# Ledger of designs, part 3: VHH binders against F-box/LRR-repeat protein At2g29910

Target 1, 352 residues: F-box/LRR-repeat protein At2g29910, of Arabidopsis thaliana (Mouse-ear cress) (q1pey8)
Amino acid sequence: MGSRDLISSLPDEILGKVLSLLPTKRAASTAVLSKRWNNLPALVDKLDINDAIGGPGGFPEFIDKTLALLTNSTTIKRTSLNNEFQYGESQVNTWIRSFLERGCLQLYLNAQSLYTIDTEFFTSNTLVELTITGGFSPDGLLPPGGVFFPKLKTLSLVLMTFVDSDMYELFISGCPLLEEFLLRNDEIEIPPVWNALVSSPSIKRLTIVHHFPNYREAHDGCWFRTPNLVYLDYSSYVPDWYEVDLGSLVEARLDLRSWERLRDEKAGGYGDCDSVYDDEEYPDDPILGDVTNLVTGLSNIKTLHLSPDSLEVFYFCCKSMPVFHNLLTLSFESAKKEAGQCCHFSSISLLT

## First folded at step 17 (VHH; from a4 with Y111F)

Design d2
Fold by OpenDDE, look of step 17:
Structure d2 (fold): chain B 352 residues (1-352), chain A 124 residues (1-124)
Amino acid sequence: as target 1 above (352 residues)
Amino acid sequence: QVQLQESGGGLVQPGSSLRLSCAASGFTFDDYAMHWVRQAPGKGPEWVSSITGRGSFTIYAKSVKGRFSISRDNPSKTLYLQMNSLRPEDSAVYYCAKGSLFEFIRNPSEFDYRGQGTQVTVSS
């Protein structure tokens, strides 16, 4: 009973979908199986480029060959470029250009080094999702017309560096349909140029991680000008002040950290971390920050998730007792950084 | 082969200025970000500054921000570090480096290439 080649009986479109489930390298390699299969890579809707696998000389050729196979492809929806910093800026930009020219809907860029992004990439009529992680920096020059992503709904910026805060603001303002925005600034020595402003009438979901324990100046103040925001995930050291328009906010997850605790952690670490962090004389007056305006802005929230640190911050850094008029669910996160188990502590109905 | 050669170090007084240079060869210089790192006696390597391949973006460690300026001349394949208002704590061997900045920040030993370094001593 001859093993019915069930795969060959599948329509090309189905095969293309199957190939899209494979690593790009594997998918591309199928092109040599037959004349039929030579055309199937063009039906792949996902392109994952990772230079971590393979030698510096072979990978560009692989990408070029793969792109050549995809020249007539109109189906590429998702493209990811993961750079281990083996290639120059020109090559990286050439790849990005090729992805954009093919009308990709989702672009994921990751680098561990510093790359300048070509200004021409600040405009795309096809991008719906853009994620930039790591060492990508926009060129200080703007393209004619400025930043414009008319179809972008999701923007994720992780450790992205900007020339200045104006450039950052242009990215946000250039996305008229932006619904989801993620900004992550980790605790590294390189502070992103972020002015702690999020201003957009279109953003509905906002995730911010902003931790610069060595840069208090990066935590001077925070602006949320997001009148249509319904969900907020906010993790940060407490700034000196907030200005917020959160009139539509329904749910928030807060991980607010106090500066005082940071001092205690630095003092209590018995370990040999002779890291002479220069005793920059923390001014004697513990600037605890002020969350009063933030809490006031949250007064109509229905669901609130608080870290233990956030609870402390509310106690020490709020000038008045927090009042929540519409709060239905209050939950506390367990201090154990272990995996995603949101211990749903039950709804302590603050019976007013 | 990638080669990096630092120069311009020396003994200077506090408050003085010094300009370091790094001559690069063996790769397409203008396509790669370049970095300055330093290592003081008894201390680990410290990131100082970085500049993108085109030179359009620069970043600085907090300890040197406002005092140091990184620049590059791509036609001559030279990286520069202008150091102003030097302090005794700036005393170190300064290295020009090529590699992954974020990896280096996480692990200071993780630069792909660095030069032999140039000694900067700030002493009254």
Scores: ipSAE 0.737, ipTM 0.886, lowest interface PAE 0.7, mean pLDDT 85
Fold by OpenDDE, last read:
Structure d2 (fold): chain B 352 residues (1-352), chain A 124 residues (1-124)
Amino acid sequence: as target 1 above (352 residues)
Amino acid sequence: QVQLQESGGGLVQPGSSLRLSCAASGFTFDDYAMHWVRQAPGKGPEWVSSITGRGSFTIYAKSVKGRFSISRDNPSKTLYLQMNSLRPEDSAVYYCAKGSLFEFIRNPSEFDYRGQGTQVTVSS
């Protein structure tokens, strides 16, 4: 009974789907099997490129060869690039440009090195989701019309750097259909220039993690100019001031951290060094920050989730009693990592 | 082979200025971000500053921000660190480095490539 080559009997489209289930390196390697197989990698729907496996040696050649195999491919929906090692900035930009030109819907970029991204070519008419993690710094000329990604709906920036606040603002404004935005800065002590500022009429969901405990200047102020925002997840040390337009906000999760607590934690770790720090009169009024404008901006919210620290911040850093006109659900996060029992505290009508 | 050679270190008084240089060879210098790191006696390596290949973006550790300035001359393949308002705590061996910054910051160790270093001593 001759071993029926079941694989060869499959249509090219099905084989392409099968190849999409393999790592890109494995899928690409099948191109050498036969003339037929040489064309099958072009039918894959995802491109996952990672240098963590195999090291930096030969990695650029691998990418270039893979891209050459995919020159006529129009089926790639998702592209990911993970660079643990350092490469030439020009080479990285060439790869990114190539990914964008192929018309992918989702792009994931991760790098452990610093790279300037040439903004002139950092544009796509098809991209719907973009995630950037690491040392990417957009710089250069703007894309045509100042539009980076006209169809982008989801943007995630993790530890990304910008040359200045203007470029950051231009980047966000260059995504006119952006609905979901995640901004996370909490892993390294490199303060961003944008200071967690968000201005967009299209954003509906916003997640911010802005933690620079050693950089108070990175928390000088925050603005949410997001009139159509319906959901906010916000974790930060308390800034000196807020400017907010949150007229459409329905639900918020707040994790606000007080600077006083940081002082206590720092004071506890330094043993008896009798360093006679002279009584420099620490100005008596510890600048605790001010959440009054934020709280006022939340006055029409329906659902509010507060961390324990946030409650303290509301008490100490708000100049007026918080007033919530439409609050239906108030919940507090338990300090103990134990199980998610959201204590549904019913409507404490602060009817005084 | 990648080669990095630091120079310009020395003994200086507090409040003085010093300019370090790093001569680079063996790679396309203008296409790679470069870094300064330092190591004081009895301490681990510390990141000081970084600059992108094009030189348009610079970042600094908090301890040196406002006092130090990183720059580069790509035609001469030279990296610089201008150190102003030097303090005794700035005393260390300073290294020019090439490699992945984020990995270094998370796990301070040697970069893929670094020079032999130049000694900076700030003392009255």
Scores: ipSAE 0.845, ipTM 0.941, lowest interface PAE 0.5, mean pLDDT 88
Fold by ESMFold2, last read:
Structure d2 (fold): chain B 352 residues (1-352), chain A 124 residues (1-124)
Amino acid sequence: as target 1 above (352 residues)
Amino acid sequence: QVQLQESGGGLVQPGSSLRLSCAASGFTFDDYAMHWVRQAPGKGPEWVSSITGRGSFTIYAKSVKGRFSISRDNPSKTLYLQMNSLRPEDSAVYYCAKGSLFEFIRNPSEFDYRGQGTQVTVSS
């Protein structure tokens, strides 16, 4: 009882902030416990909706009641939707439209199946951060002028599938103030749709995880048309060709993977025993991937972090190495330490 | 109650074609993505293909891409799988399914709803 008594002594504005830190189901339960708290759900900064707890029979009613509580609030800052029960596409789109029309600042969408989001209504003049994880694919009529989220600063796309690859470019161009972009698609058997192009004058920080070891045919090239990019965190199997505009880049973290490393991992442990290797066959296989243009595009950076696999890629898949005139820090990362993921080294590199 | 009934399987020679059908009832068919999965004897379920509720987006497992075509007819609440250039490794019981695709890919034993299946056998 004492903890609830202490909470009840807080001013209403502080209670509203505290409730914003809880999932909305728990926030509504708190409001039932106190008459003073009865309108506090309307002060909540955060709306977290997860259908796994309500079950199939009660989830739509819970969402409808939660949206009704929003009529007493100024602005919900964060909305999350997790749809594990795969409610119908029309109902899910109605919910997403309601979330966007109510002017949230942060939106998190997660589903475990395939949903088409009606792009005609997939817009907001207030949204600053958007995360889409699994199951949601925008499709349909584009909004006027192709602008989806004029104020969006941060976009994260995880396991997202579009109708075709052009939609990535259209969506990014529809977010003209975008500063941070994360794309993570790895360890999944669904074929890649992303065409390996990022084009934006506004992106300052870019994180790409693109791991499709069974889809070598989808790695013809990679294009970074990001002239104002400051930070790059890039992990991928190496395409045949790069075209990059990275002149503003200051810091890069690379986890590049050769197709020969993938071959070694699939074939099991080759030792120092010559009987396991066929030198005529193995050395005669073509070296796949070419990072020369990517590495040249990094020539002006101050900080470079390399995975062990990236060193192998630099050795086998890079035809020429630029002079790194501005390099101040070179770090090597190790996955084998139990205490942490990364071993950092500081160095100064001068023109030699 | 969700009900799914597959048909159209049979015994065929390699290189042949078959068209599978799945009759659906008990839910608003056009609101849901639909899937084909298959299970060979002694193996776990394997995802084959998926199609969105409106039919505008289709995806295929690598092993069948270019040979199989998924489609749906929403007015008749029917899902189809056109299978061309059949191979002996395509032999399996084929199920149509409604459920969580990403959970199935993560854990192949988990689909919410599945029909009784139709046997496809490709011999010699």
Scores: ipSAE 0.529, ipTM 0.789, lowest interface PAE 1.9, mean pLDDT 74

Design d2
Fold by OpenDDE, fold request of step 23:
Structure d2 (fold): chain B 352 residues (1-352), chain A 124 residues (1-124)
Amino acid sequence: as target 1 above (352 residues)
Amino acid sequence: QVQLQESGGGLVQPGSSLRLSCAASGFTFDDYAMHWVRQAPGKGPEWVSSITGRGSFTIYAKSVKGRFSISRDNPSKTLYLQMNSLRPEDSAVYYCAKGSLFEFIRNPSEFDYRGQGTQVTVSS
């Protein structure tokens, strides 16, 4: 009784869905099963490329073959590139360009190496979500009209590098419909060249993690020019100054860290190394930073979540008593990394 | 086969300058980021500086920022490290390396490819 190939008899749409449940490598490999299957991998709705398996040697050929197989594919909505191994910059750019040209809605780029992204071709009219993690550095000519991603709503940059602050600003401004922006730099102690500036009238939700305890210069100042920002999640060591336009801000989560605490923690952990660092008289006034302008900018906020450190920072680094005119909810995060018990401390109306 | 050969090391006085070179072969040099790493006696490897394939982007460890400059000449397939205002703590074997920087930073290990190294000693 010849085992009826029941799977191959399924409609292409169903097979495409089934293949989309498989790793891309596996899905692509099905192309060799029979003539019926030769074109089925092109029906997948996701393209997840990961070089973790197989090492750097044969992977480029595989990806090129896969891309060739998918050249006529119009169904790919999500594309991810995970580069754990080092490939040539030209190849990486070729792949990125290919992904963008295909018209995906979501693009995820991850690299453990350093790559320049050719900005001239780093554009898409269809991309709605972009996540970049790792050593990517946009550089080159601007896309036509200076617009990178006209439909982009969500942007996540983790450990992203920029050649200069201008390119960073151009990149953000080149996303005119950007609503949600995540900027995270906490895994590697290499501060970005950007000056902690976020300037956009379209951004409604902003998450920033800027932790460089060994780089005071990375915390010189912070700019929030986000007049339509509704939600702010901001984690940073206290900068020397703030310039903010937060007129629409409704809710904020703040994790502000004091520099003084860092001095005490560093003094406690390094044992006996007698390094005679000459007592250069650090000027007596510990530059604690200044959150006065930030607090002033938050005066109309309705909901405020503060870390314990943030509360201390408000006490020590604010030149005036914080005044919140519209504050309805104030909450404090517990120092213990344990799970979500938001101790709802009731509305202590700081009635001045 | 990837080959990296460092040169230019030596004994110098504090405050002096030194320029290291790395001759690269066996791969498309201009298509890969290159790195300098150093290892002092009794210490683990330390990342020093990196430069992208095109040379348009450079980054430095805090310990050398403002004093060291990484550059490359792609036509000659040579990587450089200009070291100014040298300090005794800069004494180490310096290696030219090709590999994944972020992996190295997270888990200090050997790069995929590195040279034999060149000794830099800063001593009065």
Scores: ipSAE 0.787, ipTM 0.910, lowest interface PAE 0.6, mean pLDDT 88
Fold by ESMFold2, look of step 17:
Formats: sequence, C-alpha cells, structure tokens
Structure d2 (fold): chain B 352 residues (1-352), chain A 124 residues (1-124)
Amino acid sequence: as target 1 above (352 residues)
Amino acid sequence: QVQLQESGGGLVQPGSSLRLSCAASGFTFDDYAMHWVRQAPGKGPEWVSSITGRGSFTIYAKSVKGRFSISRDNPSKTLYLQMNSLRPEDSAVYYCAKGSLFEFIRNPSEFDYRGQGTQVTVSS
C-alpha cells in the first residue's frame, strides 16, 4: 500500500502547479524546491497562478521570480492567471506577453479589475484555446495583418469589455481557424459594448448568452454570419430583427425572452408601489422583437431544444413558421405549465 | 498606503453642473483603473463610473450615462467627474476608488474610499 507523503516526491509537472500557487514570501522558504524547479522538463503541463489563496502580498514578485527561474526552452502547455486583486496593468501586460512568447497552448485569464491589454503584442503562433473572463480591454495597434491567434480553435469571452464594439469582429477575424466561440454577458449589470454580430467562416459551435434587460437599445438586431455552424446555444432577449446564415446548423438550444414577459414580471415586482411612475420607467407600448428570420434559418435543423419562454416568443414575435422537414428531436422542459396557445410547428417530419 | 482626496462638491439647483476632483497618491496612478461611487443617506454604495489606467476606456452606470463624464490627468495624478444636468437623485457623498470593479459589483463593500468623500446636494 504505497502512498504520497512528500512534496519532494511529486512529479515535476505537479510540482510546477504547486509552486505557482505559493506566495512569494513562501517561495523564499522553498530553496530545496527551487533547485528542482530549475530542472523542469522542456514541456510542463500547467502553470497555475492564482492570488485568491495567498492574497496579493508578494504576488507580483512571485510571478516575476517564477518566470525568471524558467529557462527559455521550457514550454508551459497551459497557463492560468487568476487575478482577484488589482495589480499594475503594465506588469500584468508583461506577464501576459511572457506567457504568449513562451508558446503556451491554452491560456486562461481571469481578472476582477479593469486591465488594458496591449493588442500589438497579444498574439501567439501556438495558442489553441483562450478564455478571458472579467476586465481585460484591448488597447493599441492591431498585431501584424490583424492576426491574433492563427491556430486558435476555442475562444471564450465571459463578462468582457472592449473599447469599440467592432473589436469583437476584428478579434474573431484575427483567429481564422476558430471552431468554438462562447460569449456570456449576463451575470453583472454593466452597459453592453458588443454589437451582436458574429461573422466567421470557421465557427462550428456557438454559445451566446446576451441578457441586458435594462438596455433595450442593445437588442436592435443580431447577425449570425456563420455558414458552417453546426451547434447553436443561444439565450437572449429578442432583438428587432435577425440576419442569419445557418444553413449547416444541426442542433439548437434556444432560450428566447420576450420584452412583454419582462415588463409583466417587473410590474408584478412593484406590487406594493405600483403607479404611473412605474409604467413610465418601463415602456407602456408593446416592445416586440422579431425572430422570424432566426426561426426560418433553423428550418433544416435536426434537433431543437426550446425553453418555456421561447414558446411565448414564437407566439408574439414570429410572423410565420417554417416547416421543419428534417426535425428528429424536439424537447421542452418537462416541468413547465403551458399557458394558453403557443406558436406550434406546422409539421414534424420525424420524431424519435 | 493609498490616499485619495475628493473635492468639488456643493449645493446646487437641478440642471446645474459640478466637476469633482480626486487627488491620488501612494501608488502608480496611471497603472490602475479608477472609479467613482456614490452613497446617498440610507442607501448602499452605488457604482457611478470607471476609467482604465490609460484612460482609453470609460464606462458609466445607466442612471448617469450621457450626463456624467469621467476623465483623468495622469501627470497630475488626478481623477475627475464632470456632472451635468444634475438631478435631485444624484445627491450623495461621492468617493473616488481604486480596486476591483467586478468584485465591487458582486460585493459592494470591496472598494476602498480612502477619504471623507465630497457631498453633492441637488435641491431647490
């Protein structure tokens, strides 16, 4: 019955992960581990840099010392930077640039402060997966040719801000092999910047959560110019119109929210102070979106999953329903209570 | 370590303008995003506006967008809030802050207000 009882007995890959979590003060007390650190293999599995455990004290110095101990020949497969506390953005940019120059394959950036990213140097010939959550905002010149990550396959943007809404399109265009894109902006009530445009010949899987109930103006329209898209997971309040290219789409999950339901829910939420003032804060006129072009773009789909709210949207916000000749699977939540009539599909070719 | 001193508040009529200033010291000012928050009597802190360290990106709460303008002068280590078309609901103590905006939004006690703030009162 063998066991693990010494840090010095850890594989060098695991040791790199453990050392990356230590505060810099404790790194000075690890002199024996420092000598093992200098003998790391040319490819290390993960460098995980997280200030939530040790706090901010000595954290920048620990990162700087860790990077200085790595040889230029050491490649870190996956790099994770989790900044719960605020640091100087010049130093943060130096760290990010160092991670990218070392040729990592996967980069996870999580920041709870607003940081500017120097876009001229935000590039890598090796990066395959990028996740950015929280406050990283690009600034500066584009990299040469507008290409950020020529090998990137997976991009996830969570709670992201850009200086210009066009930057989303520029960044996606700078990732010509991109296959999976996730954008989620619904956990924090901040003003939206994204212009609801996704244009890519390479994206095959798209996940969008775009919930700005207090910013009706953010839902003017939506463009899905994704001719090779196979899977769509889309949750949003309905815009006034869609322009879509979804001819390759096989499976969709829709969580469409009507502005009418939102208005009714907020009126009920003000039950103890219901007044004309509440009506003026929320528009009295019908606020309808139009999902007709989205639904028509789905007409060749094989699998469709609908939230309860999406049925109301089909009823109020869809001028015509296509025939879904290829539909094999249609699902609704089993626990929902249906109220009144809903827009129903005129036919289902196959159900299995 | 961080020192922030707000000024420029006062008593004004609705529709007036005020310019708030925040003198900063004890850190490398131009390397950090800065924020304005406000607190009215009997209410919790409310985020107003933020600006990146280089000043290249500004964001505003919906209640003030189009009326307020945040700016900074990095050589003088000074943060500003230009407040136009003031309304009675803008009455509050205004604080400049250094810290994590997203942590403040999740947990409103996270910002450090480093001074007494400056009182803005809009009444007729």
Scores: ipSAE 0.646, ipTM 0.847, lowest interface PAE 1.5, mean pLDDT 76
Fold by ESMFold2, fold request of step 23:
Structure d2 (fold): chain B 352 residues (1-352), chain A 124 residues (1-124)
Amino acid sequence: as target 1 above (352 residues)
Amino acid sequence: QVQLQESGGGLVQPGSSLRLSCAASGFTFDDYAMHWVRQAPGKGPEWVSSITGRGSFTIYAKSVKGRFSISRDNPSKTLYLQMNSLRPEDSAVYYCAKGSLFEFIRNPSEFDYRGQGTQVTVSS
């Protein structure tokens, strides 16, 4: 008695939905166990390709055969490629092109190493959601007209590395209907390449997590040219300068981190007694950053969520406070990471 | 069967330059990203640099950025590391590697495949 017996008692459509949540290799193996299960691969509407088991010799052929069986009778809406074992770039690009040519709506790419993707062929007229985690770097000529994904609404870039910072701008401009953009990079050992510029007339929701505490030299400025942005979720060490176009912004969540607190924490020393502080590594000069232009750009918002560190930044790194004539809600979040607890306060007016 | 053989190390003085080479065989070389990793005696492994299979993109650890240059010659199946302005802290066994870079960053462990290494010693 178990989950297998429970699954067998479900209607075929529900069984197909459940199997869509499993890796496809396991879903096909399940189908050979009973006659009722034999038709369920044709009902799979999600494809999750995971090479954790099966070794390198059989996995590519399994994927090709599975795609041929599924595309004949089942519409694939979502495809994910998780390459835990490093397959060759040629094979991975062939799979990605095949997924895009077969009209998937949602694509998730995850890698354990660095792959180059041919940008000339990295395009789809149907894709609505794209997530890239890890080292998938576009390279080569732009697609015709510079348009990658004309129907893309949601883009998420996680741990993604480009060698050319303007590729971020080219890719975003190649998604003219893009509404939601997430960029998350908090790996300390991977150097930043993004030049802290987001320029798009279409983006409505922007999420940025950009944590590079060891790269102070990469924080000269930050530019948000997003005139139609409605929601901002922004977490970063503060740069020296902001230039923002946030006139449509309604709600912001800020986690601003000061260099002064980071310097104090590193100067405190802990652990190895053999560690010697270098005056050049821990400078005494103030490195404060300046959020004045960011805060001014927030003047029309109705809802503002601040981390505790952001309060310190507002106090020390903001030269003037604009009039917040539309502010209805000001919330403060916990500094601890215990399940993301959030402290909310009643509506507060910041009018002058 | 993957085979990697590093060479070009030696004993040098601070400020010197060295060029490391890595001969690769047993796999389709140009289809894989390659990495340089170093390990000083008694210390944990440290990622140095990575390059894509085509050689179009390179990344470097902060400690070596601007001093080291990774490159590859795919016809000869050879990976290179040009090391300039060498410092005593660069002293280590240098390995070329094929494997899961992001797994190494998340959980320090050996790459799936690496060579025997080549010793670089920069005198104090």
Scores: ipSAE 0.564, ipTM 0.815, lowest interface PAE 1.7, mean pLDDT 74

